VH-VL binders against Small ribosomal subunit protein eS1 (rps3ae). Designs and how they scored, part 6

Target 1, 206 residues: Small ribosomal subunit protein eS1 (rps3ae), of Methanocorpusculum labreanum (a2sq57)
Amino acid sequence: MARKKQSGGRKVEGWKAKNWYKVHAPEFLGKQFIGEIISSNPENVPGRVLTVSLGELIQDYSKQNVRASFKIMNVAGDAAYTQFNGHEMTKEFVRAMVKKRASRVDSTITVTPLGSTRELQVTITAFTINHARLSQVQELRAKMVKVVEDSAKEADFESFVSAMLKGELSKKMFAECKPIFPVRRIEIIKSESVSSAADRAAALIR

## First folded at step 1 (VH-VL)

Design d11 (framework fv_emicizumab_arm2)
Fold by ESMFold2-Fast, scan of step 1:
Structure d11 (fold): chain C 206 residues (1-206), chain A 120 residues (1-120), chain B 107 residues (1-107)
Amino acid sequence: as target 1 above (206 residues)
Amino acid sequence: QVQLVESGGGLVQPGGSLRLSCAASGFTFSDYYIQWVRQAPGKGLEWVSSISSSGSTIYYRREVKGRFTISRDNSKNTLYLQMNSLRAEDTAVYYCAREWDTGYDYFDYWGQGTLVTVSS
Amino acid sequence: DIQMTQSPSSLSASVGDRVTITCKASQDISNYLAWYQQKPGQAPELLIYDASNLETGVPDRFSGSRYGTDFTLTISSLQPEDIATYYCQQYDNLPLTFGGGTKVEIK
């Protein structure tokens, strides 16, 4: 299917003046300018999600394959301020890590950082050098989950996210898992902001 | 208490489409690779497609690539197989199965299967 | 693709008999082979993984062995409930492939 674009002049009746809003990252990530959005109504700006390269945001070229998402919370003048909403390693990058006769160990968990009312669903992936046996896979999964859960219990939301995005959690998981089975790489490939603990409890009751 | 329950099978004409579902319970669905395996009437087992715990790694057998799409919704503990451009040779019981290890492994639990019949 | 050749395609034996089913890989797959049991009208169930390890709950009359690229499933004393079709599966590489199956019947 070919895509077509509509080329018509400006709509004279019903148009509204559009304003540009400069979107800024959260303070703990440098409050850096991350993009612009356009809207005719400032009330329609909060709630939007903007995704940027993490490598550009934190000035680390090794993170160019990671995309970080930010949700606009409020507007002040022509500036929009965000909170961290999640991250994702590109699917192409993750796919390239899969090797013949090697194991991939995945686990998705929800963590609540210390003192936080916000929860993060994080996906951890470990790649081994050789194919791992069932018992080794179980132990690797348990260990990497424990490292991430323990880190969340000891750090506030911003500190946990910073450690995750900068690869500190990956380094800790690698060190803890290496004695269990030869590991090539461990990454938190995705994180996503999820409902509050109260909303989650309600969902479980159905 | 691990259970996998397939649904969505039925009779469909060649060239038609069908969507299969596999509902999982009794384990942390988001921690496992899940597979689709099929079996034509009176014949052997044939691997169809695999999806990683996060959904980021997907594999297909050559004959279904481009026609079938595997996906999952971890919030609903459900696996899907969208089947398009169906052919008579796609007639089979379709099982979902849990891959215990990740990266080329065996299947420790299987669903009961759902029958897909492609005929005119 | 790794081809799994299973033999025999069918066999008939008496209760108490020793039954042997063979599976041959077209290339070296190390110990990355599983055996499944499929009873009539039912889904397959895992019996053996990593060529020789019994899955929890599987009777000890079942055993698996490997010699090079040749794999064997043995039932030391056939029971009526063992009437089924048995499949081997390699998981050394994609695509995952199964043997053609061996139908075991009681005489």
Scores: ipSAE 0.000, ipTM 0.425, lowest interface PAE 14.1, mean pLDDT 83

Design d12 (framework fv_pozelimab)
Fold by ESMFold2-Fast, scan of step 1:
Structure d12 (fold): chain C 206 residues (1-206), chain A 121 residues (1-121), chain B 107 residues (1-107)
Amino acid sequence: as target 1 above (206 residues)
Amino acid sequence: QVQLQESGPGLVKPSETLSLTCTVSGGSISDYYWTWIRQPPGKGLEWIGYIYDSGSTNYNPSLKSRATISVDTSKNQFSLKLSSVTAADTAVYYCARDFGEYDTYYYMDVWGQGTLVTVSS
Amino acid sequence: AIQMTQSPSSLSASVGDRVTITCRASQGIDNDLGWYQQKPGKAPKLLIYAASSLQSGVPSRFAGRGSGTDFTLTISSLQPEDFATYYCLQHDSYPYTFGQGTKVEIK
């Protein structure tokens, strides 16, 4: 706010009590401290999103090019607790994966892990060794999608996210796609949390 | 150099299952597609299907309901079973190596000598 | 399935002749086409892959051309060992399909 001339004796309503909230990663990722936020009202803390390096979070330096986002769900005392909100590989890292004479096969799908009230929009990218024909691109895309969808049907939200972030889904997709066409690399380059159909229906009523 | 050899019974009765094995020597089964092709006497070539070393298969739709291809990496062999055979299945059966995982182009560069299978009573 | 049609079905030629065989696909297959030679009683042998690439050990008198739907195999100066049946094969889509074959006979 700008400073202005106010009469003496004005009842000023402003900054009275400010609290620092220590934000923690979800339990399935070790509940590590990921940052601090400040607020005078704890009701204003939930809903904020923090982004951190995945490599630092899971102690895997091969993941320094990946950023993970967390949304604050609740507060208890001076601690704020989050749920996974998504991840993204840096744009520069993804660009470096592209080779001029090879094919890039992209697919964006929405999956609902077993028992989850949240949907994840997932972007899968495969990089081939050589130029792929349209029929091969279609087969690769279908197989990538099926592997990820089948994994989501078999795992709860936390297990699915863990498999995705640790590269287990990428390894499975690579193994199942290589008989179709030679693949140099296959990655889930991005994920975003979205509301489920049930959540949308609930919001319409309440 | 890599060589392929088909083996199996040369005579099969109608309604029974045709079973053939291809033995790969001089190289590993790993990282290649392995295929079966047949040729009825005096006619052209027909692709039956392939198997990759992982066990992944693809079949000609005309034969999919009857054909099964399997691989045994420990024996360096892959096999074809074709159920419910009729006289129309009488043919020379070839096994062949299709492209490898790291090949730029598609081709069948190594073939077995072929084995005649006659379907008759 | 992709239909592969060869022409002619057979031809008669003399040693030293230039022979041309054509193969047409019912839909586009880019350059995913191979040519195979089969002599009586023997397995087919790869001559050309990727429509125009000569397989190692195959004589340079064999040449392939084409892309998309129309392909040709040319033998520039026919030799006695070239009398055989020639097949084209598409590797673009499953199921893989062969042409019906072209028999090259002695005149």
Scores: ipSAE 0.006, ipTM 0.450, lowest interface PAE 13.4, mean pLDDT 84

Design d13 (framework fv_zigakibart)
Fold by ESMFold2-Fast, scan of step 1:
Structure d13 (fold): chain C 206 residues (1-206), chain A 123 residues (1-123), chain B 107 residues (1-107)
Amino acid sequence: as target 1 above (206 residues)
Amino acid sequence: QVQLVQSGAEVKKPGASVKVSCKASGYTFTGYYMHWVRQAPGQGLEWMGYINPDSGDTKYNEKFKGKATMTSDTSASTAYMELSSLRSDDTAVYYCARSEYDLWTGEYYFDYWGQGTTVTVSS
Amino acid sequence: DIVMTQSPSTLSASVGDRVTITCKASQGISSYVAWYQQKPGKAPKLLISDASTLESGVPSRFSGSGSGTEFTLTISSLQPDDFATYFCQQLNSYPFTFGQGTKLEIK
């Protein structure tokens, strides 16, 4: 579905009976315009997900490779309001992180921020400077997981997401992992909102 | 411009301790790791460890654990290295050097060095 | 610990010569090598990072190459200011280690 309406072509477009809804980001990321959608039925607008560049959203050039997803929760007039649904670093950006003769350490965990009824499944990826032994990989994975889990126990949903998107969690993981084994980069490359038992079961399979 | 200025030469007796300082200017002190490297007379360079001034976290070369202590004072933009139980083979020039701390690239390279502090241990 | 071995330990050359210093690592270190120049009584100066990246302000006659276990520093046309000791360093694994040094002296 078109996130933005066509410019200058109302007579030739097929949308003469449709309504346009302006979609806004959540308050904690600034309630700025992130796109618009069309629908003939307003009750079908809630539940839609839009994905935008985080760099464009927060006006930070360094975050252009991060895409944030937002789920429409309610409609008021011609405005639609969202909640954070997840993020993902582009495949190209993640691929560029891979260096020759280095190890990649991945972990997918589900966290429940303090006071939240919503769960987030997050994927952490670390790249070492040289090839790591299995025991070092296991220790790095355990440390990365602990940092993220401890952060989730101490922060509400919005604060946790903000810290994650700002790179504070990556900075803390990097600092704590460096003494274990030389680390090039650690990132939370993906997050998604989950609430079903099936989604939790899938996350535990790794 | 970036400068690292170290404290002056020290002459110590065996068994004493010495504390070398490295004052940083011209950059954000907490944005970079600070390393310590020593060079015995006529010998090569030996990495002792680093301190992250942002967190206070340290990483030591195993050879110097229990002998060297690295600290920093962020308000003074100064790093310190204290060496205890000095022996004659600790006679060396001690250098501080900064390295990049970039969580995106993870690159290390010692781009700026202090002028060195000569520590002589003799009876 | 990764052992860095430089060759030769001492090199005699004349102004205008092309000189090459080699550094070998005891295990694979990718491109995580830096080269330093040290003159008597002074601190080391970074010349090359990431095996081949020339540091800002370093003359273009200096170049680095290599990956894995074998690395070289080349000076294409030796100048009087280049007579010094050169060190390689691996930054791949803790502890970071240096080569023993190559003393470049007048022939």
Scores: ipSAE 0.000, ipTM 0.458, lowest interface PAE 12.5, mean pLDDT 83

Design d14 (framework fv_emicizumab_arm2)
Fold by ESMFold2-Fast, scan of step 1:
Structure d14 (fold): chain C 206 residues (1-206), chain A 121 residues (1-121), chain B 107 residues (1-107)
Amino acid sequence: as target 1 above (206 residues)
Amino acid sequence: QVQLVESGGGLVQPGGSLRLSCAASGFTFSSYEIQWVRQAPGKGLEWVSSISSSGSTIYYRREVKGRFTISRDNSKNTLYLQMNSLRAEDTAVYYCARGYEEDYYYGMDVWGQGTLVTVSS
Amino acid sequence: DIQMTQSPSSLSASVGDRVTITCKASQSISSWLAWYQQKPGQAPELLIYDASSLESGVPDRFSGSRYGTDFTLTISSLQPEDIATYYCQQYDSYPYTFGGGTKVEIK
């Protein structure tokens, strides 16, 4: 609430007016209100990142342990509009997935969804029921990566992110990996937007 | 409660012999692979040898093969390391550590306190 | 034999700092890597196994990650009790090999 009083008196001359901006999620996630930020200069609002519970955002209690991050792209009036910046499962939730005498298989890859100029770095983790042999771990990892890469080739950015956040990619990985070795759970535990090589090259010029 | 306790370390002349023991308690010793790991004064950790739960599969570090013999007595819950033809470079604290339980390996989750072996004239 | 190259050999940081230690395997070891903490005069203790799985009882400020043959141990907020030497160890194949160790000291 801390707003500076905007007045002509010398006693309040040092106070500066600040404005509240209501931040909204992207349209493909329902354009829900996700928070407020304050700033005295609207030019300083774009570029900020807000993190919210995915479960509250998409009204799905099973996603309460997933946090989604959004980067403000522009402001219009008192509203700020965002684009998806990444997600992460809470440390507590991931820790609860770990079982003694079971294997964890991790892989981090960068995917470019169909028609997208934006790249997404995703971290996939699989939890097995029993300890897996090295050959099974390697085959499991290769299959997980292939499923995610193939999905990215077939879906635009919004469709890929939606499938990832709603657990559709996790279900597909589970189905494909189950015949290789008994798996208890497979999740994309983290994602983050990364600049493309073209974007980095453009930044060097500009 | 769950513990490994080494003994048998001491000062020995180059070319001499020494036998280390590792007594296990608080867990089913016969179900685990047990390992010997050593650490020279001020230096890093160095794996020496491992023995399977049954005692049938044994591995050695190249530099000790033929000089050291790992063995176990599951009826006494005790691991041994017979060290022959000792050299100055064998000077180290020797740890026993718990490894595989059947086909499951979670690193070395239980370690003894270590026993110092000094090979010197 | 699989060589484990650990870096840095030593570091000094302040309480609350984020500390990163790395290990590079000379060949693929999948996720078969553990991290140990050894305090002066004590036996090593297991922190992390399977590259990223936190051992029971270990504070959640410790985490491990893997990218190819590169492995990282992170302490998100260094505490005084974290003064120790840290070692990585591969268990993909015999002989088991350890990294050279990283001595962590607090300023």
Scores: ipSAE 0.000, ipTM 0.416, lowest interface PAE 16.7, mean pLDDT 83

Design d15 (framework fv_retifanlimab)
Fold by ESMFold2-Fast, scan of step 1:
Structure d15 (fold): chain C 206 residues (1-206), chain A 120 residues (1-120), chain B 111 residues (1-111)
Amino acid sequence: as target 1 above (206 residues)
Amino acid sequence: QVQLVQSGAEVKKPGASVKVSCKASGYTFTDYYMNWVRQAPGQGLEWIGVINPSSGDTWLDQKFKDRVTITVDKSTSTAYMELSSLRSEDTAVYYCARDDYSEPWYFDLWGQGTLVTVSS
Amino acid sequence: EIVLTQSPATLSLSPGERATLSCRASQSVDTYGYSYMNWFQQKPGQPPKLLIHDASNRATGVPSRFSGSGSGTDFTLTISSLEPEDFAVYFCQQSYDYPYTFGGGTKVEIK
């Protein structure tokens, strides 16, 4: 009887059309699907940050306690592409590394990988086997910093991040720190991207 | 072939310095740490120190810290160990040996050795 | 520094016999799931030759009669059946911490 539909005209006018965007990891981490976001305006998609388990992303069970964060830089169709924004080992995992009567040595530094306009703030922690003297703690901290800074000078952003997330930098730091004092474990427990003018410009240009 | 070739035997007077070379071939020189080890006649092995060829960083046994300098020349893939203020007890065969800095460490390749004799 | 003590200083054995060589470290050389203990063979006039690394891993080309065992501070090198070419001096070496150190050596000599 009553006809309430239109064959033409403005069926969806006046309402925001919402689209789902499939978010992908950077190419150097396999462009794996990491999540979905919804937006009525593609201009509002860049700048959002998603956090996923690194273990799931690279299919490595040993990295299940590492969380990687990705910032959306641009969209193409229904896909959103990201750049690495940082990582963090869970508080529970780091706490489990602490042992009585051992020393913990922490250092936070900012590095700029070779040819990169992007900076990365990195937090390193080392756990010794026995209690270390102040002078040994200072030498360990200086060596950890030097290894990471030297590695950043020799690798582009993607190579540096890959080496960091796979534990290659931890192996180098361990090797270099052994001459100073016995180290039980050394890890980069956190990293965070530091925004640059280039990063802001890239986000604006889609 | 992958090999380490050392310089020839040296005879020195007490108080002199000696510089031994170790030329690497068949692999990427900067991918492996280079160690120096000595052995006095009829005695055991004694570690002197190590260099990271990529950075030039060195770590030395405290017994040698004031007398030994380890250096590299990346352009010729050659490592050098210079020992100063020589004494008769420094008479030994000096070896270079490579390992990587990835865990675990071990010496998989050795030079043929250089005999250094310190006598009047 | 980590002191490595090898025993015995000398083993006098005949071909076909089993040799058991001990190496004791003044502190543990275990970390990250590895044992940083290596074994070398040395013959007169030659540099040392790697036999075993990471306590129990046989180096490429080393005969199966050579085996390594142990962890922490106590390590053993075993030669299950001595061949004529096995009469040599054997050194243990730790790569856990600098300075790298070697044991005093065990001379395996023909009886």
Scores: ipSAE 0.006, ipTM 0.465, lowest interface PAE 12.7, mean pLDDT 85

Design d16 (framework fv_pamlectabart)
Fold by ESMFold2-Fast, scan of step 1:
Structure d16 (fold): chain C 206 residues (1-206), chain A 121 residues (1-121), chain B 107 residues (1-107)
Amino acid sequence: as target 1 above (206 residues)
Amino acid sequence: EVQLVESGGGLVQPGGSLRLSCAASGFTFSTYEISWVRQAPGKGLVWVGEISSDSSYINYAPSLKDKFTISRDNAKNTLYLQMNSLRAEDTAVYYCAREIDYYEGSAFDIWGQGTLVTVSS
Amino acid sequence: EIVMTQSPATLSVSPGERATLSCKASQSVSSYVAWYQQKPGQAPRALIYDASNRATGIPARFSGSGSGTEFTLTISSLQSEDFAVYYCQQRSNWPITFGAGTKLELK
């Protein structure tokens, strides 16, 4: 059936188009532009995670094989703002650090920086020059863990993450482990944001 | 032809002493860390201790540190276990075992046949 | 010291079946777990190192898995020569400790 075209009403210029949002790193890492995302609804932008080269972010080419992840927390205009979500050294980079007749000492711990409501699970790896004995491995692991735990007790979340990503914690671990056994390299190869104990408890009660 | 061969086991009176030997062949003994592991009749494996390739580091199970001594002679390709103040509970087959030297983890890849130590009056 | 708990103590199986052996550490040992096979009157034989890597010459039917505190040795399509005692071992912390063993016996 033929029908008359309705006239009147407010003229619309078109459908709501998808918009680009410029994503920025946290302020403590210089609020650098880290990428763009596209969305038709700003409510769908928070919660997304972007991963970028740390080397490019902090302008340190020795960190080009480290990838840092950021979770979008809020949107203001065409800008999206993030919080640190974790980091990881590429598998190829870590693999290149190992060699036959050498030891790899690993430890994964969870730390809560001073005054933080967030916890970080960090993986520490040490690579020795020669094969280390079991007691030496245990002493290296204990020293690495103590250095990282002590640093977390003395620094807020942002300061701790900055020290970790810039290699300050690695330098301190290296210096303190050298007298125990010859070490080629010590790195925090991975970090991951985890729910607080309170958040986990709340989820279980619900 | 990589081999470890233990010797020196036998019957010992309580309070006595024994020295076990482990002869290595078919590999460069001086570059490997070696452990002693024991097994009482019908029981499981118990780690005794280990020695670094250059003897700069020696580590023992806590219960055995005061009466056992591990040493090695790289020129003779031989590992030793000196056992003092032996008791009935030290009765076991004693194995020497070569430690895997690789970039991750560690295990014992080559084991000797074992030598039986019996402590009895 | 780290206690390694193996279960079951004894597992009765027939050739051709799949056997699954468990090993639990009292605290995290990362991936630093090895598995050994021992037949009566013989020295232990290395099977698996670093939780999942097969030792040289070990048949593909043997596989290891796990990390942290829980580890498994799996023998697919069991052969007659596989009836033995199996031990897990940690090398993460001093002193080195072994499990009490799981005896795999013919049903």
Scores: ipSAE 0.000, ipTM 0.449, lowest interface PAE 12.1, mean pLDDT 83

Design h01 (framework fv_emicizumab_arm2)
Fold by ESMFold2-Fast, scan of step 1:
Structure h01 (fold): chain C 206 residues (1-206), chain A 120 residues (1-120), chain B 107 residues (1-107)
Amino acid sequence: as target 1 above (206 residues)
Amino acid sequence: QVQLVESGGGLVQPGGSLRLSCAASGFTFSSYAIQWVRQAPGKGLEWVSSISGSGGSTYYRREVKGRFTISRDNSKNTLYLQMNSLRAEDTAVYYCARGRLYSKYYFDYWGQGTLVTVSS
Amino acid sequence: DIQMTQSPSSLSASVGDRVTITCKASQGISNYLAWYQQKPGQAPELLIYAASTLQSGVPDRFSGSRYGTDFTLTISSLQPEDIATYYCQQYNSYPLTFGGGTKVEIK
């Protein structure tokens, strides 16, 4: 990791060399290159989080206002491999969805995809066409939650996240909620990876 | 061509430890979840453990949880199973099997297996 | 745990016969079921996944079907190379579980 002196009697100039690591998206998102980081010690690379435009990652213009976060889990040679850590629609994009004389229905839930030790906290937001009464808001919220929870029971972590990011869950929620009350748009506007209850209990013992 | 080759099996006394390896070739190793499946002599198949492509997620059957540790080295295209506190019931041929890119629950390619015998 | 009950445990049939093997899940697993073939002295090989989807390279004499929690593997015309033990596996819920196996022998 230090420079060596050149032939001809020059003194050794010593500093710890830094290496560039190419960061790749998870396998289920095509392992696309998402950025580079620099470090002199490979042990300091895992644990770092990078955020990228989802629209650029999956080449879908409709997702340009969605940012996805990835946590580096391991390093192999000059490559760093990541795990999905969450996503968020930009505040400007979400604000633009709000319309006068319409209702916004929010719900935050934690789901554990099939066979996963990881939990994912997701925030669902529905925008109605007209003002909704309390009973209609409650019915919409219950249906949105049920659709997402049922989807998590049938899909592993990677499949669930893929469906969420590609808008498949939003389409399913829209179809299921439409008969309850006129809906303009339903989105999962945010997600965040969370340790399992067992992992949190283990951490507290420390 | 996809290949998975297990090694590290052998005879161990009860309470002993053993480390199995699975060498992969012919595909992008880090893009696939890999599993360990065992089969006791003359008996059926039994799922043991799974690991995601990145190594970030691991899963275990109840009877081996806490005793076995699955891991992988993507730079060497190698999967490992560290087996501690071995019992007679762990005697089996251990297979390495590949899960699909976006689904790891069924196994599309299998290695030849390596025999682990736990006996006094 | 989801129990997979496979029947029969063994069968003998003649070349050209239609062979059926059944697998019953103790609870609903949708189409999350795979079938594997294990020839004597060899590792298992995937035949069918998603209850009825044939793996690439597998002969079309093999087929899978579902009715509720009952799953059937059918070999329309048994060949000598089909001598093997067949296993079903559910992948709806952890732990992943296999059926007990069906040994197919030729008379």
Scores: ipSAE 0.000, ipTM 0.423, lowest interface PAE 13.5, mean pLDDT 83

Design h02 (framework fv_pamlectabart)
Fold by ESMFold2-Fast, scan of step 1:
Structure h02 (fold): chain C 206 residues (1-206), chain A 120 residues (1-120), chain B 107 residues (1-107)
Amino acid sequence: as target 1 above (206 residues)
Amino acid sequence: EVQLVESGGGLVQPGGSLRLSCAASGFTFSSYWISWVRQAPGKGLVWVGEINSDGSSTNYAPSLKDKFTISRDNAKNTLYLQMNSLRAEDTAVYYCARHKYGLRTYFDYWGQGTLVTVSS
Amino acid sequence: EIVMTQSPATLSVSPGERATLSCKASQSVSSNVAWYQQKPGQAPRALIYGASTRATGIPARFSGSGSGTEFTLTISSLQSEDFAVYYCQQYNNWPLTFGAGTKLELK
């Protein structure tokens, strides 16, 4: 009843035909279907980046304005598997957080999670209730950075990214910064994967 | 709730053929990738192959590609494994196993298995 | 194909003790490793996926860790129902591969 499969056989000219590949998120984010890639050659699929709504991916619609990016690492059959490449809140969403005469405190840092060869560049933004003096801005920035750096030292790459995307790091920063100066909101508005020093060194010897 | 029930196992002579079935219930069968996994008596688990949600794509363990064929009938909520040119080394309990989230991942639900014995 | 190597083959322990089971991949599998428990005459049951995430309904005494090529399953305080065979599996690359299993037996 079922057609018997055979190895080999006649080849059909299919170089003009394109195949669809189903792209999946990393397992730590549920390995959800995130999109389709079309290519005539499976070797051209790895390295491509797809961006999807985080809210849909983790079933939390409060995060609809957060976009997560994934880089395809390998292809198996008609499926493509990814690794986390970064995230970003829309400019409109971030702009809506700004209030007249309140302060905005920004910091961009690079962290290396525990045991990871991958580095992540993270942009943190805090919005205060009232205008903050320079000394208060500096103290808030230092505390935000310390919280994120300490979290990275205690968590592997997947755990760190999960905590970041689910808002756990934002909650911790808010709690730690509140006693310093009244804050309205603290967010990690952007992250992006960066080549590690080891990866750059490896590329140079190839 | 979620159930997978294998059937069709039994005694078969070397060189013979056998078709196994896996009846699914309690979930949207047409939305899930499903695999066959086998286990020889007293041995470990060995992946046989997988089929995608609509049945348009299959992948097999390289050693079994020309011997086994996986298919599915989504209207009947049933998965099949066609086994040809059976040898004593194919004696095993055969499980059907569902990929979690409906995607190509690990297995969240397994059937009880059906025993295939290849002997003269 | 990626080879998954489990050690030890057999681990003899007493109830209430901690058990640590190791699984090594021949190549990096990221965090895409699952652990299964199998009791005699039964189908395998998923315990851990993504190296460290407990499957639904799995007791807190089961925990997983590791990434890349080295993975560990820990059972913090063994109960009588935990004596079984445990398998690790990688689902990072095709074909899917399992370790040969670790049998947890009563001392």
Scores: ipSAE 0.000, ipTM 0.432, lowest interface PAE 14.5, mean pLDDT 83

